# Designs tried in a protein design chat: VHH binders against Protein ECM9 (ECM9). Part 29

Target 1, 377 residues: Protein ECM9 (ECM9), of Saccharomyces cerevisiae (q02202)
Amino acid sequence: MQSSLPLCREFFEKITAYLDYHDFRLTITANQPSITLPYYVDEKAHSIELIIFKTTFLSLFQEAHTYFNKTFSDQSGISNENIYYMTVGFLLTTPENKTVYNVHEDLLKRYFQDNSVLVIPDLLVKEVRLIQRLLCSSNNRINKSSSLWILYRKLFVLSLDANTLVLPDILFVFHSSGSQHFSNYYCWNTARWFYDNLPYNKRIELFNLTKRFCFQNVKDCSSWSALAYMVCQQEEKKTDNIRDFQRLTSSFNVPFKINKVDLNFQVQPADAFTQELVKWIDRTYAADWPPYLCLLQITKFNITLRIEMDSVLLTWRNEILNFEENSGHIKMINNTPIVPEKFSNDLLTSVNFAHFGYKKLFLNKFLDKNKKEQSDS
Below, E stands for the ipSAE of ESMFold2; O stands for the ipSAE of OpenDDE; V2 stands for 0.75 times the mean of E and O plus 0.25 times the DockQ between their complexes.

## First folded at step 15 (VHH; framework vhh_8ghr_2)

Design u2 (from s3 with F102Y; at its last look DockQ between E and O 0.04; V2 from the best seeds 0.00; counts 0 for: pae O 12.4 > 2, placed apart)
Fold by OpenDDE, look of step 15:
Structure u2 (fold): chain B 377 residues (1-377), chain A 121 residues (1-121)
Amino acid sequence: as target 1 above (377 residues)
Amino acid sequence: EVQLVESGGGLVQPGGSLRLSCAASGFTFSEYEAIGWVRRAPGKGEELVARIYPSSGYTRYADSVKGRFTISADISKNTAYLQMNSLRVEDTAVYYCARESYYGTEGFDYWGQGTLVTVSS
């Protein structure tokens, strides 16, 4: 029977095709006059890129929506496979459609209960590939889709069932998604979620990946926030993400033996990381707030770390004073260091104003917090 | 008891080929397990050469062997393979098969005894 959704099916086959390369990128781009093919695959030495042209994208949108309208008008002759392909079309073109998302999730749930619900070879593997590759899209709407990231969490839970496949390349998804779109809140929020629910070895890998990412992306506030969370979690041991994991497990009726999450883990001691971060800030002349904010967050939760920071605080204070004596007082507007107009064309001095300015801001915030804590005690 | 037994190592000339086998016992290849080939060269540290999830067929390779080596698995035989083509002198090492549990806490938790691969003219 000719699938009533040939385009969505074709897309599904393309996006879920097995490739020896795990470095996958999905790109949606404008039509190119020289290319008449609906899809283009660019294979590089270490990566593969699937390119979808705008016309193809729109055709998929139209097919999926047409079928959606038909399904709601006439329920006769509807196959679960066609519904699935329809939902795949929507996940690409309209990922935030909650109705279709629910249909998609429901179909997966039913499939997990009864494999005969969908006759698609290797569906679970393909589903994971589909969602991972969508999350690695160049399209901001897809990449930052809260629905897709939530689905990814759910698939992780489902994959832990004895009859489901393990999610491959979780770390790659975070790196790829984060690299394509800065400050992807949902990406890094999901990273926090995974951090709490992954086994220790994978947790370490995720931590290191996040740390490296932050050091390469100084302005990415979402990743820095995630990093701060991961460091603090070693001591704070928040259970929110764990509870969410449990909730999801229950919702899928998966007889999952929840391995006791070991909350007594140490990936990198907070003091060691603090020292590393301070050194990094000084070495790179960090001129953006996220690293300082991360430091502030880490040092706030641990009194011992606060004490250890005294030497750093003194050093930074002296550096700031010296800078201000030579270059003038650093002014702040809305917690942003202002570069005097006379130095606007001097890149080095501009960076220094930002660097020492944020050090100054850090010191002020650090001291203010200490005063409040003393007043409340 | 979980056991991994490597075979297929030996002496080969540069440009030659070898196929290593890793027979697993005490467990069956599942969706949650990866099999890796790790090599130790004299005076060098450990290098993960290739990894496969047998159930999914997902593979990864070190850059040093990419395009030359192929990792595969036969679930029916509970055996993993490493096809090594275009061997180089620098590929000389003891090759270990190792199991990685996805939900394990220690990475590779079981290792074979290793098989020596010597590439020499």
Scores: ipSAE 0.000, ipTM 0.254, lowest interface PAE 12.4, mean pLDDT 87
Fold by ESMFold2, look of step 15:
Structure u2 (fold): chain B 377 residues (1-377), chain A 121 residues (1-121)
Amino acid sequence: as target 1 above (377 residues)
Amino acid sequence: EVQLVESGGGLVQPGGSLRLSCAASGFTFSEYEAIGWVRRAPGKGEELVARIYPSSGYTRYADSVKGRFTISADISKNTAYLQMNSLRVEDTAVYYCARESYYGTEGFDYWGQGTLVTVSS
C-alpha cells in the first residue's frame, strides 16, 4: 500500500513541506523544452513559487480518478490513507467535486475523533498548509473554490480544539491569494469572517494587511469593500459571521465560543479613516471608483459621518464646477467618466476627467441617499 | 496548575492612589488570554472593573472607574496591574484578579483569592 498513489503522495509531500516565506504562489503551467521535472520551486527574497507542470497536473488527475473508480467499483483493498491521498489529488485538480470533497472532510472529522483513522505525521499542520497553499493558486478553479475557502474556516475551528499552533500563519493567505486574482471576492469575504471571529491582536494585523493591500491595489473592489466592512462594523453581518463560527464549533463538538463580544472594537475610528481617505483622494487625484465606493459604504452606516461630509461635498462640488467650466461637461456612460477625444493625448487632463467624474458620481449617489433618508424620516 | 495571586491592597485615604498586582503562574499570556479585575463591595454584587487582552493591549473599563483606573500587563513578568487613582470611599472592596479565554466556555475560568482595598478617612 506504500506504492499506491505515488503521484498524489509526492504532491502532498511537496505542497505540505516547510518553506521559509512571507508570500506563497502556486502556479500550473505548460512544460518547457527539455524540462522533465514534475515540480519547480522558485525562491525569491520574500516569496516562494511552487510550479506544477501541466503533464504532472494531468497525471495527478488520472491517478486520483483511476483510484476513485476502483474504490467505487470493487470496494476491496481500500485504506483510509489511500482515500485521503486520492482526495488530495482531486482538491488540486477538481476542488469543486462535491463527492470527493465530502469524503475528504469526513476523513478529517473521523481523524479528530480517533487519530488512528489516518496515520500521517503532523496531519493537522499539513492539512492547514495544503489548503492555504491551494488557495494561493493563480488558477481560478482552485483560488476561487468556495469549498476550499469553507474548508479553511472549518480547519481554523478544528485547530482551536486540537491544540495546533497555526494562528501565526492564518493571515498571510489573504495577501497571497488576493494578489493572485484581481478582486478576489472569495478571499476577501473570508477575511471578513475571520476579522469578526479572531482575537483582537489578529484583527489589528488583518485590518492593517487589508488597508495596505487596498492602497497598493487601488482598483481592487473586493478588498476595498472588505476594508469598508472592517471600518464600519456592520452589525447584522458581524452577528451572522459570529453565529456561523458558533455553528461550526457546535458541529465539531468543540465547546468554544467567543467569550466576550466587544461590538465597539475599532482598529481605526471610522471618522479618522474617512478623513484620511478624503485627504488621500484629494492629494493623489484618485481616478478609480473603489475608494469612492468605500466612502459611500462607510457613510451609509454612520449618520454623524454623513453630516460631517457636508464641507467635503461643498468643496468637491465647487471643484467639479470649475473643472467643467474650463474643460467641458463630464460625460458618463454606465457610471464611468468618458475622456473626450480631443484630450486623449493629455494624460493630466484625462486623469482629471476620471477624478472629477468619480467625485461627481459620488456626490450624486450620496445626495440620492440623503434625499431618501430625509423623505423617509 | 493555573494560579493568580493578587497583591498591593491596603488602607488608603480618599483621593489617594494604589497599585494592585496579579502574578500569574501555570500559563503564559497568549493572544487568547484576558485578565480582568472584579470587585465585590460590602452589601453589593460583583462588578467587572477592567479587562485587558495583554497581547493586543485592548482594554475595557467600567463607567464607574473610567479616567481614574488603568489596567496594564507586563508579558515578560507574566503580571497584570491595576493602577487606581483618585480613590473614593465607594471603591472600597475586595478586588479579584481573574482570567478568561477569548474562545473559552462562559465567564472567567480562574480566580485569585482577592486583596482588600479600603478607602477611608
Scores: ipSAE 0.299, ipTM 0.729, lowest interface PAE 3.5, mean pLDDT 85
ESMFold2 (binder alone), look of step 15: mean pLDDT 80; pTM 0.813

Design u3 (from r5 with Y103W; at its last look DockQ between E and O 0.52; V2 from the best seeds 0.00; counts 0 for: pae E 10.1 > 2)
Fold by OpenDDE, look of step 15:
Structure u3 (fold): chain B 377 residues (1-377), chain A 121 residues (1-121)
Amino acid sequence: as target 1 above (377 residues)
Amino acid sequence: EVQLVESGGGLVQPGGSLRLSCAASGFTFSEYEAIGWVRRAPGKGEELVARIYPSSGYTSYADSVKGRFTISADISKNTAYLQMNSLRVEDTAVYYCARESFWGTEGFDYWGQGTLVTVSS
């Protein structure tokens, strides 16, 4: 039976193909005159890139939408497989279409209840692979699609129920997605979700991955926020993500739940991380706010930790005073350190103004919070 | 079939030491399983003494045994251990090894037959 969606099917087969390479990247790019093929695969030693050209992308869009319109107008002769491939086309081209998203999710749910609903070999594995690889896209709309990230959470739950041999490569997805698009809120928000819902071994790995990522991406506020969350979670023990996981299990009629999450589990003690972060800030002359904000968030909830910070605060205060004495007063506009015009061409001095400026901002915010807490107690 | 078999229990004097072993079969220690030692003393309720995630090495202890007991696991042998030092009379109990899946319907899903530990002068 000639698939009514040959392009979407082909795309599905290509993007879900088994590869020995773990580093997969999906790239959507402009047409190249020298290339007449609809797809190009670039294989490197440790990575593979599937390149979709704009014309191919548009063709997929047209095919999927044409079928969508036909299906809604004429309900006769509709196959579940064709619907699935249609939805795959939409996930690529219009991931935020809620109607099609719901159709896709519903079809998966039915499939998991009755495997005869879809005749696609290894569908669950392929579905997971599809979504992971979409999330590892160079396209900002796809990579930052809230719908796809939500679907990824759902697929994780379904994968657990199915006891699939191949679980999502979660760590790679976060690293790849985060690296391709800075400050991907949905990526790192999902990282928080997984952090709360992963076994301890994977939780540790995720924490370390996030920490490394942050130290390499100083300006990425979303990843730093996630890191702060992970550290603070050891003390705050928020259950929102756990509850969400439970909700999803219920919605999919999954007969398992998270067994007694040890909320006392420590990946890295907050004090140890604080010390590491302070040292890192000092060593690198951090000139962006996210590291300081992370530090501020971590130091807010633990009185004991605050006491340990006294020496750091004093040191930083003295450093700031010395700097201002030598280079002039640091001015802040909208919580951004201002580099005087006379130093605009001096990179070292500019960095120092930012570095000591954010230290100053940190101290001010830290002290203000302490005063408020004392007044409210 | 999943099986847990405890060994190493016996009679010991207060202040003495004992090492319990839990040999697991039918599954391998993975990132999704924890092993717990649970004890039941006569007339007392069930108490989780120690827990280990063998893959990560993460351990937790009841306050009553902190500093005295050490739980460990050898992944190559698929065996968990409980080193009990400075034993007290109140440590007298049947000690059970149990498996806890990270994902499941119940906390501990498989139990051993237990081994009796008696601390008496």
Scores: ipSAE 0.025, ipTM 0.433, lowest interface PAE 4.1, mean pLDDT 88
Fold by ESMFold2, look of step 15:
Structure u3 (fold): chain B 377 residues (1-377), chain A 121 residues (1-121)
Amino acid sequence: as target 1 above (377 residues)
Amino acid sequence: EVQLVESGGGLVQPGGSLRLSCAASGFTFSEYEAIGWVRRAPGKGEELVARIYPSSGYTSYADSVKGRFTISADISKNTAYLQMNSLRVEDTAVYYCARESFWGTEGFDYWGQGTLVTVSS
């Protein structure tokens, strides 16, 4: 005889298993002809990877779907626990199914109000682990799921209850999830939300993680946009994410009150970051737009930073003029510098067309604000 | 019950040094708990002078004391310290050790009785 939802239960237990000193990763991959195992655990010194083969993954979906349809039948034995495990199967396979997501969230809310609703051992700890490890999945449907990122924020709020010892490992989640998908919009928007609501020491860690990620993933527009947000917020903090956090505490009847960050205790002053970014652009011959756009965003309405840029702008202007005199006009298509065909095999010249092209684009956008003022005076 | 007990205050001349201690009992430090030193001078409001998260070691300081004061913690002794160097007459105040729990009520939820620091000739 078979228990209800054996695959959903098995993977719930595997994904929520306690680990010490290891990072957990979840990977769904194609079957290999010589392997009949449903999954594999790949253990390394500082990480563990659970690898689920595609046919097993599809069987998991079928099991959850079959049980979902059963909820409209006369079958006895439908329990809150089985409904929970069925919803876990959907979160793993089709996390954007809003009907099942709402069922999962409703069970969780009821459990927080009355622990007898679900008699699953260590449920709070396991739920947080489940969502964190799903968001670190290599599967784009899971990693990019707006519903799972929203649930993660809700679980962060719920985990702050004085009677729970579960706190999300936010540093691992953003490090791993950002690495799993290029320009992950929901990941980095959630990082902004956490930046505004985390205590100072975790705020420092998240800022430094985001900054390192940007410099290692220069083309990732979403991460650079999050970094620019964080730098600007250190100067003039917006309250939108703080109000959303407060709405969540109210909606879950969590009695916590959030302390405001003392603005005198900044992580990195905006002028120091600006100088670091300019220096990095010059040193590396930065040939991608996101760092330049980040610099534009930070300096846009900060008059002190704009004045401090004057010597940088003069230097960059002279560099651009000299380059164009020696190598020809920099052609732009959709604000993207184009390397002339005659230089395509010259690596240094090709990088320089992009580098000085983006400096030229930056200067044009930076200076555009003041052009009308001069003609009117 | 949670208790915070300050010690180390006293009378000192300008340019001198003092080390304040804050012995904590009734709780252990998590990642989200901080110890702060708050001072209140006569006729002035409260000023957060320094903050430490003992579990991570992260610190922050008011601009008025930056470079002169150092906050530290010894988790094994459940104690925080404020080393005050190059003291000035404007540092005269009652110094309170306080616990900040990020998730609790606004600001600091537990306070010591305070220790008087007087800087005068």
Scores: ipSAE 0.005, ipTM 0.424, lowest interface PAE 10.1, mean pLDDT 82
ESMFold2 (binder alone), look of step 15: mean pLDDT 81; pTM 0.829

Design u4 (from r5 with T105E; at its last look DockQ between E and O 0.65; V2 from the best seeds 0.00; counts 0 for: pae E 5.2 > 2)
Fold by ESMFold2, look of step 15:
Structure u4 (fold): chain B 377 residues (1-377), chain A 121 residues (1-121)
Amino acid sequence: as target 1 above (377 residues)
Amino acid sequence: EVQLVESGGGLVQPGGSLRLSCAASGFTFSEYEAIGWVRRAPGKGEELVARIYPSSGYTSYADSVKGRFTISADISKNTAYLQMNSLRVEDTAVYYCARESFYGEEGFDYWGQGTLVTVSS
């Protein structure tokens, strides 16, 4: 046994290598006939890309699984370091394997209590870097892994005791991971969790990032839902996320807890944001549903905002009626406005069908007292 | 060694103003830490008067002082301030500067020695 787990170790080192800038990309791609390399590192001044060809990726998977099976039948060459590197191989290839995930977590927990458990220099920093870079990968199985996002929360908790803040990386991670995969629920659900557990200046930064992302990615329903969550602050969901943080600190024997929570803290007042969003919808002829759903979520159960919306509802109703008189009835299929084929070559008319169609859908859902999906609870 | 040193206390008439300072040494303000002003009046327990997280500028006040007191911080000078306006006799107390962490143990982990504020005619 010259060296065990050579691929797992090599990719750990490549993925955790220091980079002055946050721009790291992991790409898994099909083999190319003209290229003989098993993988390739494309290093630039501000970025790095690790390109792994499919056969090498499969070899990494096989290496990790072979070692895992060996741990049940042969104790020679079995060390905590090798177990760690084997679990890294699983996180990279099959991150939803719960058995190996639990082994990885147990090693981290033991290492945090006794650093001699693993003799890998700067392990916590490298672990944080590893998981952040995996979550920014272009690979759907890795980027959208609920297990990796859960591990990221745990690493945040561990980092507090090590006096390591991941907040600059967190902002990049949410933007990059969200951009890689449309409507990344796990990414934006984790952003909600961080929002509730971050210091106030970092909440402001995360809010502003999320807001910018939403307006740059109008169709992304997951990011708009996270933004609505950050604006509303009207539900007991914050206590659930804070309670989860406290369960994690207890689980890792970290003595920290959130000392004070102001449940009324708002980066932007809900009424101000609502006015801004309505104006934006009207001015841009917004033709995608997520901004309207965001508005529904914000105005739900807020009597002042619901009353303020009366004028908006009347204006929008009149606009819809005028449009339908001039252009025909707006047909809806599965809550989606349909552009008649006779207008398919007319971009302005096509946008207007979507715009007024979604205003019509909004009115129906806002006024429907019996629809439970509009409830925050 | 972490130290908090208050100054600016004294005798003032009702309706008057005082400005308290809290000079911190042995640490710098991080996004984790808040500075609070806590007062102890004769025969009473502790009352948190005001709190600031210097990194965000987030502040909170006791109801008894809202609109009259303003807490602020200058990170470059490692100093927090309490501007006390429209002072009342019931504001008479020893005012302590104290530190707490957003993620730390509940309550304040470091205290100054206090500065006396007396409001009397």
Scores: ipSAE 0.098, ipTM 0.554, lowest interface PAE 5.2, mean pLDDT 83
Fold by OpenDDE, look of step 15:
Structure u4 (fold): chain B 377 residues (1-377), chain A 121 residues (1-121)
Amino acid sequence: as target 1 above (377 residues)
Amino acid sequence: EVQLVESGGGLVQPGGSLRLSCAASGFTFSEYEAIGWVRRAPGKGEELVARIYPSSGYTSYADSVKGRFTISADISKNTAYLQMNSLRVEDTAVYYCARESFYGEEGFDYWGQGTLVTVSS
């Protein structure tokens, strides 16, 4: 039976193809005059890139939407497989379409209850590959799609029930997605979710991955926020993500499984991380706010940690005073250190103004919080 | 078939030490499993003494044994251990090794046959 969605099916087959390479990237790019093929695969030693040209993308869009319109107008002769491929086309081209998302999710749910619903070999594995590879797309709309990230959480839960294939490298998805698009809120929010719901070994790996990522991406506020969350979680012990996991489990009629999370688990003690972060800030002359904000967040909830910070605070205060004495007073506008015009062409001095400026901002905010806490006690 | 086999139990004097072993078969220690030592004393309910996630090395202890007992695991041998030091008469019990799935149902899903530990003067 000629698939009524040959383009979407072809796309599905390509994007879910088994590859020995773990580093998969999906790229949507403009048409190239020299290339007449709908797809281009670039295989490198350690990575593979599937390139979709704009014309192909539009054709997929048209095919999927045409079928969608037909299905809603005429319910006769509709196959679950065609519906699935239609939804795959939408996940690529219009991932935020809630109607189609619901159709896709419903079809998966039914499939997991009855494997005869869809006659697609290794569908679960392929579905996971599909979503992971979409999330590792160079396209901002796809990569930052809240719907796809939510679906990824759901697939994780479903995979646990099916005792089937361990989700491929979750860590790679965060790294790849985060690296392609800065400050991907949904990516790193999902990282928080996984941090709370993964086994401890994987949790440690995720923490280390996030930490490394942050240290390499100083301006990425979303990743730093996630890192702060992971550190603070050791003390705050928030259960929101755990509750969400349980909710999802229930929603899929999966036999009730209890997440065996011990909230007392420590990946890295907050004090140890704080010391590491302070040293890193000093060593690198961090000139962006996210590291300082992370430090501020971590130091807010632990009195013992605050006491240990006294020496750091004093040191930083003295450094700031010394800098201001030599280079002039640091001015702040909207919590941003201002580099005087006379130093605008001096990169070193500019960085120092930012570095010491954010130290100053940190100290001010830290002291203000302490005063408020004392007044409220 | 999943099996857990305890060994190392016996009679010991108060203040003495004993090391229990739990050999696991039918599965390998992964990130998804914890091993627990649960003891049942005569006339008392069961008490989780210690838990370990072998893959991460994460451990937890009951307050009653903190500082005296140490749970460990050798992944290469697929075996968990309970080092019991400074044993007390109240530690007398049958000690069971049990497996817990991280995403499983509440509780332990597989149990060993138990090994008797008697602390007596």
Scores: ipSAE 0.479, ipTM 0.762, lowest interface PAE 1.0, mean pLDDT 90
ESMFold2 (binder alone), look of step 15: mean pLDDT 81; pTM 0.815

